# VH-VL binders against f1miw6, part 9

Target 1, 251 residues: f1miw6
Amino acid sequence: MPHFAKPLLRNIITRNLFNSIKKKQCLQYLQTLRTLQYDGFTTVYFGETDIPESLVTGEDFSDGYYMPTPTWCVVHAGGSQGWVPWKYRMFLRDELCIKQEDNLFFEFCDVVKKAYGKCAIVVKERRRQDATRPKEGKETEAQAHVPSVVNLTSVTCCPEVAKSYGHKLLTLPSPYNYLNPLDSAWSSLKWFIINNRKEFCLQSVDGVYSYQYILFSDLISKGIERINLSKWRTITTKVRRWENYYLGKLS

## First folded at step 16 (VH-VL)

Design k2
Fold by ESMFold2, fold request of step 21:
Structure k2 (fold): chain C 251 residues (1-251), chain A 119 residues (1-119), chain B 110 residues (1-110)
Amino acid sequence: as target 1 above (251 residues)
Amino acid sequence: EVQLVESGGGLVQPGRSLRLSCTASGFTFSDYWMSWVRQAPGKGLEWVGYIYSGGNTYYAASVKGRFTISRDDSKSIAYLQMNSLKTEDTAVYYCARLSYPTDAYFDLWGQGTLVTVSS
Amino acid sequence: DIVMTQSPSSLSASVGDRVTITCQASQDIRYYLAWYQQKPGKAPKRLIYDASNLETGVPSRFSASGSGTDYTFTISSLQPEDIATYYCQQYDSLPYSGLTFGGGTKVEIK
């Protein structure tokens, strides 16, 4: 195995303090995760990814023209057992506060309990960039109006809901996001979309104009299907190697 | 050139102490987890304990509290301090290197050193 | 500690026979299990890691499979040089699980 290079750069005092705090958080996360695994909890990574419409259509809007790009949010979960046997969910990112059956985390906890028993449910730390204010905008009267800027929307993961099913909710510290195998699965899905979107196009010719339809649901479903158990084991083994490295180094 | 060599075995009476050494060569010792495994005559392999590259140690229940694993990275040596020895501690003691950073299976073994605990 | 129950304790078979050895873990170890061969008077040698991955240079007559709690090791055509004791070893939820071995299986030619 290759050795990781040691840093040769001078460090800023503030950067060193931040890194020391995050190293402690990483070690605490790993110790808790491994304790839960030893106690018989099945590890399940729960999360979301954004799929901008331009990725699906192949359209290029980089000409400096401002145009809001709709973004889809895909929510799913997986681990060393593969994808959880739970239907992934898709939400339009600009869709806010309007949900039928907004107990998706409750449903998820029930499904994984039935499939695996008690689980350690890992989610990424959400407060990335929370010290940076938005460039513009403040809270105003909003009812029934969708903003023109893409908003981030995700399922609320409540620790007490997880606990009610015998699960434990665990947060992965942000500097160590590569310890989340779900991020690699999302990258594989996006790669599949880029390379296969034309194969899921239908074109209808109606005389003067031609247009195409993308079987978007089928494209996403097939992309998820292509990330099989063998791929999941490759991903989780790579993450485990990093976990063992940090467990040995961060003491 | 890549090898582990155990030393310090011998005959010792019950209740006494003995320290084993494991000298490593041919690899960057400080990067690896190290472990001790023992095998009583005619019996199977029994994991004794290991030590992380950062120095934390973990032990099998049968030896916890009596045995101590340590390492000196500057000398590339791992140690097993065995206290309050019992006759059931009689075994060949192997030093082994754990796979790094891939996982905790044993990828290099020493030749072993015999420890006999008897009157 | 996770208990590994290995069966059988010994077996005798003819050259060319297929032999199988099993290990059962006291809890789910996912697929973090290795198989070792130990010749008389020698230190053990790893043949298989992560339940099914054959180590480089190990003959293809050796194979293994399993997940969860149940694992199987197979020699598809027993050869005279395969006389040895074979061990399974788990490395699941480190550091807390330990690195426990099965009891071993002594394989002989009859």
Scores: ipSAE 0.475, ipTM 0.768, lowest interface PAE 3.1, mean pLDDT 80
Fold by ESMFold2, fold request of step 21:
Structure k2 (fold): chain C 251 residues (1-251), chain A 119 residues (1-119), chain B 110 residues (1-110)
Amino acid sequence: as target 1 above (251 residues)
Amino acid sequence: EVQLVESGGGLVQPGRSLRLSCTASGFTFSDYWMSWVRQAPGKGLEWVGYIYSGGNTYYAASVKGRFTISRDDSKSIAYLQMNSLKTEDTAVYYCARLSYPTDAYFDLWGQGTLVTVSS
Amino acid sequence: DIVMTQSPSSLSASVGDRVTITCQASQDIRYYLAWYQQKPGKAPKRLIYDASNLETGVPSRFSASGSGTDYTFTISSLQPEDIATYYCQQYDSLPYSGLTFGGGTKVEIK
């Protein structure tokens, strides 16, 4: 194979071709989202974030031994109306186990139906290769059997469950993170944790995990609380401006 | 100075056609959605249609199929082609710029050009 | 097209009075609503965007609030220069919602 000019220039050329395909996917997503909004669907962004315990503790270990740190998964939802009135969930993530809440998406769909009526539930596309039919580098694979569910690592989001409550499940193309206001909310939460963790983390001689969980729950709760309606509206306004920009440029 | 200037208004008979122009200056025209809004004598504002920065258009039901909005970004001009004119199309026609980054409220208006449709 | 119902169609008030204008949308427009002031013979001027954000240079006696379908515009202390027609305008689910205006409210001094 001929040597490419530079890694940066080759990446730019490859990204330009990839960006053209992703621009079409983005336009379809935006048109579908705006059609649903026009049809009276309330937009709700549903998702998760990982918070390693090292972020909470500051990753200080004594010399000699290094232990793997557990990771917590926080699941929540929000939009231009603020956080959904649904208690966020926290799961301790096992490195070797994919844990799915069997009823969680059902409960979520019921809560948002009661709060807002019919919703457009947006979940972020996973960039990981398909879990169905893991195949190595084949260009000519024509079966096209794609699973009908969208999986977060902690929650199975079934379109038929959403439909049974009158909702519509949408997938946000993953390269467009700035179109997901929940990502901005997660960033705000993580910065709150970094800047306030000492107020919620006291070292106990009894046991780190038990004490950290109690402080961790309070820290997360306060961080979520600080992302109020005013902050959500700021975030969603910025996202909407990006949405309008792409609608104007791509259509 | 940032401004919009409409031209091309006048008296026209029903069933005929007229083309309005909107010349923009003082801003990067190609970045903005442009719109036309009209106001019949003694009446309120009525949105006519708009054109995306990418060229796609959308129209009010009252003019759909008869009016066409277009733009020439190299000249910084928006156009309103009005066909099959009716007496109820008599109005002052404003060219308006939608906000940047596009939130679709009107942040710059021209002074308007009068179109009179009568026999 | 989303229909905007604006009331009252006209009002007359004394200098210093509080003036309230309302708009009701035919469906949820979240908070994507602007308010415009139009003086006779002139193009409209935007005073408020995104339901409650006051434009730079607009006097603080102007304010607005609302979400969902119901929106309110207030002049806390009416001044002689506030004589104008006021319009609301929605810009919710573009491009499909249109950019429709309310019918207008003509404000006059008694």
Scores: ipSAE 0.359, ipTM 0.704, lowest interface PAE 4.3, mean pLDDT 80
Fold by OpenDDE, fold request of step 21:
Structure k2 (fold): chain C 251 residues (1-251), chain A 119 residues (1-119), chain B 110 residues (1-110)
Amino acid sequence: as target 1 above (251 residues)
Amino acid sequence: EVQLVESGGGLVQPGRSLRLSCTASGFTFSDYWMSWVRQAPGKGLEWVGYIYSGGNTYYAASVKGRFTISRDDSKSIAYLQMNSLKTEDTAVYYCARLSYPTDAYFDLWGQGTLVTVSS
Amino acid sequence: DIVMTQSPSSLSASVGDRVTITCQASQDIRYYLAWYQQKPGKAPKRLIYDASNLETGVPSRFSASGSGTDYTFTISSLQPEDIATYYCQQYDSLPYSGLTFGGGTKVEIK
């Protein structure tokens, strides 16, 4: 069967990556990634996804009362080896004081070192919302920007910390976020939540009141577990194909 | 019909040059990566090099600096320019298409053309 | 370059026998492995891709599995038409690792 590149892939590709700079960054990312892989680094994608409570409860807030539902942030990592043997973390975003657990990235780096040895840790570039208009200033030589500290919402990823464990931290350019297999994994998780949330609901009757409780932790755990090694293999293979496409196109 | 046809093989003396051609038909040639693989008599398969759709080339260490892969998309032809030929270069040379658009498996092969390097 | 060590180099089996070929990579190639069949005097034909996916039209007696560095190709019931040399091939870490083949396994019938 001619693997018809799904029209969806064509549409993603046809988005006029107008920015020559971003193309160059993508190429550099890919070259670096492949070099590290060649050098025996295990590629691990580290990231987070938002799970609004409405997704879990299925409540249709269409009736205009935008009740800000709590949003949960799930942090985890995976790659061709499946999920990293590191316990995923969940954070509630609405709590103003997301105490960035300063130690979480250390813990992560230690776990992956023990599990895989030296790793290429890939994180998504945060879209600086506030990047005002680049002032027209001087073509400063694209010094290999040492990946700046990538701050996830809940976790600070520091290149120096990664390095201290023998790892390399890579930043995936924002226009190419779909090259992160975690996005597919997160989509799968969300899909699982939507379709299986009823199975994780408990009903309790107290007098005249009936309460429905959702076992949220169990739902998330089961959703994560459902993304087994075979699924990861499929996801990473797809990403690999896209990577090769861009290597071929941008080189 | 989807097909690759190699040509240009033959007997050549050491130190000489030879150019092989691979004519593609039945598919959009410009979209595919093309590769050359060789097989010495009674030996296994050896990757020689490949060319991206964008024109970048990569080579095995054994042929690097001596061999050049090129393509003419308007004619649907891939080329292997072999310079400074050695006796060890004696082989059947296969032109092969890499899996579209982005896999690097060989999904289409030519029949091969024999190159004999002998004094 | 990534080295692919294929074993055995040759084997002889009876019709109906189970045949197993192994390929070991010098490093983790992350499932980016294919298996080819080459009949005498013919070009190779891909049978398996992505370590375990059977090519369209290939008989179900052919299968493959593996992960990391270790991969296995299996013919569940050897047939006379299966006389060929089989090769594994990896393409991990392009462009730096190149494309590399195993040494091949010649399969004969007793």
Scores: ipSAE 0.683, ipTM 0.859, lowest interface PAE 1.1, mean pLDDT 88

## First folded at step 18 (VH-VL)

Design n1
Fold by OpenDDE, fold request of step 21:
Structure n1 (fold): chain C 251 residues (1-251), chain A 119 residues (1-119), chain B 110 residues (1-110)
Amino acid sequence: as target 1 above (251 residues)
Amino acid sequence: EVQLVESGGGLVQPGRSLRLSCTASGFTFSDYWMSWVRQAPGKGLEWVGYIYSGGSTYYAASVKGRFTISRDDSKSIAYLQMNSLKTEDTAVYYCARLSYPTDAYFDLWGQGTLVTVSS
Amino acid sequence: DIVMTQSPSSLSASVGDRVTITCQASQDIRYWLAWYQQKPGKAPKRLIYDASNLETGVPSRFSASGSGTDYTFTISSLQPEDIATYYCQQYDSLPYSGLTFGGGTKVEIK
């Protein structure tokens, strides 16, 4: 298995695409993360993934009318210890219903505190679409940017809330999303959905109509359960290797 | 063949300086972190320090401020500059490669070079 | 620096015996631990990495387990060629933790 990592690493190295600023941000993130780890913080990655209904049903809407299919947002957290002992949440992404559950992050922080003690909670930075090119202003000393409130689609992650539970909130800078093991976990989940969705389908006949139902909650639950501790360790080990690579190259 | 070869060891008086070299062959040297580990006679292994592929260095507290690790990627050589040597620095010094793409365990070792600090 | 306490410092066992070595870290190092074998006059050789992964080409009689602060290395059936000193090594939380070794365990045959 070590042979396949070589070509991917070579391709990433050749893409000089990262602005010096982004590299600095990455380094700062990594240094902070490692400091917290050294200080005994448990690293927990908190995030969400979108699951379009089309992924679940397998319906190729390839034909002309792109009706936006309902999209489900799954929120969960994990790390080197596996999934956190917090029940994942699922929300329907419709313009009307995304009520940010203000208490969800509190609940999460409490659960991880009880389970692991003090945690470094890592969340992805939302691509602010509108970030106009910061003008070349003066190299102000990269003060440790206290992570601003990170708004997930369904959950507001507040640094002060995290702090109140003894946690630290970290933001993973874009475009280093591949340093989040949740992305791999989500990919695995989506793969599971695609390959096993038929097993979770029920047929019902009502008169002249036949209906197919999918046990969506069961499908998601089983998909999540399939990502066991061993798989998490594999994923987090891969991420760590990349982290070390960047530490080695950017320091 | 993938190998590390240490050189530069010998007898030296306390307070003097010595420079060790580690010549690497058979792999892309510039991609790897390099480390020095020492072993006093009849004692255990002690990490001395390491150097990142980017050139940043980290040292054990026992040698910090006295020892310097450097690398020449063009020559595939890692160096250990040892200043203000003490009798306690007497050891076999191993050059070691940290696993790629940056696992922080040792995957390749040299045969070691003996440094004896004695009056 | 993270301190690794290895036990015992030495042991003598018979051929075929089960040998167990322990390593305790001063803090949680998760699973970032390696085990090395060093034969007399030779450089160390890695046997285990990431707490439980057997290195390629290493005999299956060698195994390791552990998490958090406590780790165990096992030789299921000691062989004459296993006479060596064994070391644990942590590599957690770099660059701040450094690389630290246990004190070593000398394994001899009775």
Scores: ipSAE 0.763, ipTM 0.897, lowest interface PAE 0.8, mean pLDDT 89
Fold by ESMFold2, last read:
Structure n1 (fold): chain C 251 residues (1-251), chain A 119 residues (1-119), chain B 110 residues (1-110)
Amino acid sequence: as target 1 above (251 residues)
Amino acid sequence: EVQLVESGGGLVQPGRSLRLSCTASGFTFSDYWMSWVRQAPGKGLEWVGYIYSGGSTYYAASVKGRFTISRDDSKSIAYLQMNSLKTEDTAVYYCARLSYPTDAYFDLWGQGTLVTVSS
Amino acid sequence: DIVMTQSPSSLSASVGDRVTITCQASQDIRYWLAWYQQKPGKAPKRLIYDASNLETGVPSRFSASGSGTDYTFTISSLQPEDIATYYCQQYDSLPYSGLTFGGGTKVEIK
């Protein structure tokens, strides 16, 4: 019941104009997605999540210290068929790891083509870089931007690569992240990590000293397995309910 | 209490027009998608078209261009305007409510109204 | 449009028999399919939604399963009150898919 309530905001004219533009983008996205589904494309949501080390270790940073903590990136994909039958990727965020994964999207497109045939590959639109200052806008806005790449932070998603496999690359508008079932899958994974991290410890058998080593890859692998087909269908059904709501309201 | 009541059916000549009405009561009509479904005598159910709560309409290929669905939310009435009627349009016409926003399956049906297209 | 091929078109069975009805979609509809019962002279009633979910108040002798293109509806022990025509209906890629019904299966008691 409260889940289907419209947001109630006291709106200013400029907020209403921004909402109208984003509503149009949402409707265009939904119409394109549903057209592709009708045309026999399998929908696959491709994305990444960050898992900071503090989530795994349980370290408390509420005291405000700014210590470097490594952040792990998990790249995976899924949809109403469950996780894509593709080994997810895990890597530490630094410039070397990012550069080493340049071919990842090529391999992904090949795997989903073999598994499902032609796919509508949905990638979340990155949050627009918040321009704190308007630029002198005519030259920068009037510059012909040919979109060549839809970037995740760690993975380059080239529309021409997708097209070469018969896929369509589709971006989900940023204010409508609840239309992305991967976000719910990532939340479930992070919740699993919080509640199960101690069960993946190794300790020294030496009774004088003890330490723990978290089997991080095993923890992540088990967390991903926990998000089975039934869970994916629950998530996808909730997303579809929102899709239908916006289709009904906006069209 | 919660119900749909169709009206406007009858005998009509091929090539003529007829308008069906569906009066809703007992629920908030403006929140729901509405649909028309027909059933020819001795035949199965055939979806005719539906109308979103926002007013956009969609039709089966067999009736597209000839039939028009509309709604008047202030009166809680859905309409089916049928133009250029053919003998194969002879059927009982049902008005139905979809389980919006859950999904597009039917959760409330009217009793149906018979349309006979015959010379 | 998405074509739903329902089989058989009719059947006769004895009280207590297990009855199976199938629907095949012309393309993958994932699991967006409902099953309806229509008694003679009455409007249809939904029994099952999302391929396998039984509506509240529907007897447990009714069940269904399927995904992709192939769907099955089962009455585990046919009762006299189950005389009806049964329909499947897809609601996949709205609005473009439409709300296509199968041809129906008339179920009678011998």
Scores: ipSAE 0.674, ipTM 0.854, lowest interface PAE 1.3, mean pLDDT 81
Fold by ESMFold2, last read:
Structure n1 (fold): chain C 251 residues (1-251), chain A 119 residues (1-119), chain B 110 residues (1-110)
Amino acid sequence: as target 1 above (251 residues)
Amino acid sequence: EVQLVESGGGLVQPGRSLRLSCTASGFTFSDYWMSWVRQAPGKGLEWVGYIYSGGSTYYAASVKGRFTISRDDSKSIAYLQMNSLKTEDTAVYYCARLSYPTDAYFDLWGQGTLVTVSS
Amino acid sequence: DIVMTQSPSSLSASVGDRVTITCQASQDIRYWLAWYQQKPGKAPKRLIYDASNLETGVPSRFSASGSGTDYTFTISSLQPEDIATYYCQQYDSLPYSGLTFGGGTKVEIK
């Protein structure tokens, strides 16, 4: 049998067990997703992205000092049918802790039910945002057994709410973010912001805070519009390629 | 040359068994999903089953429980074991490669081997 | 298994005619569908994948469209070399959906 006399060997075996656990989670996720698809559930990816204000302004706020940059959170959903016909939400991170609006997931479930019928709603698995000071090495074994928390930082996704609308809520295991087409959609949005922000900044040369927020919303709205149905199908086809690869490899 | 060559077809009585082989060359066989497709005389194409690169198998309802697909990656051979054969199983059997890693559509076919099930 | 109903089962047309073939799936297969051409005595050749994407080297007179349950395949101007049987094939929710073919459409020249 394996010889576990040294902490280095114990950590390697713990990491291998953790990888095996995550591979089983990935396979179970994929099998559940494909079963739901076969049973007529429409797949919808529900998620969020962070847009640091520095990405919009083009300035690096970390000019030798540790000054926190305000971060905007965009909440939306989409899939092979394009963006869900639901008005995306946009929040400053400071507002999220105080004004948690649980009705958003209820509203989302109602909208997708009316638009598509029963849905498989996929949400990415995440750890809590405010990370504790990291400890090296030995916490790998502890992390192998630490359960992941399923939650959007801006909204609580309750499986019972989804079930009440005839939906199924699925969690995508955290190390497999490339199986989430929203990540590619968010990257496209951020690329649009970087390449077009000057057009919206010039419109605000005399702007007050409220005026600039309006211009920022226009920038985001335009960026989302540029991710049309054709782009969504390209993105979901690439994700499906990865899904097929892992289904074939792991099973 | 990239190719698939089927063998093992022939005449067999109902209720008996037959094993088909598909020898692959010119590509990394272990990376691909493989499939069997059959075509009865004068009829259309019918998917039989496929085998993932990881070894899991999936079958059409018409053959599930009677047919078994396997692979030997060291020899680059796929097999179709056909048990409890029926006259309805009479067909040309094609070995086919599924697209990798793209999707489950067929991008390489063998020439086919005829299996005739009659008494 | 998902049933693919293809029509017509056979057709005859003149050189230059527009030919349309349809496939209907027994359930939503979204756009995961391919079209194949099989000439007599030969193995099938894929012409179109993902409902509408033309394979490299396939003449532009071939096209296809569709989503959900209804799909069409079109030859805009039939040529003598297009005599063949054409098949649709779905590959939706793998592995559970199977890889079902339509019944085929034999295309002949008058």
Scores: ipSAE 0.670, ipTM 0.844, lowest interface PAE 1.3, mean pLDDT 82

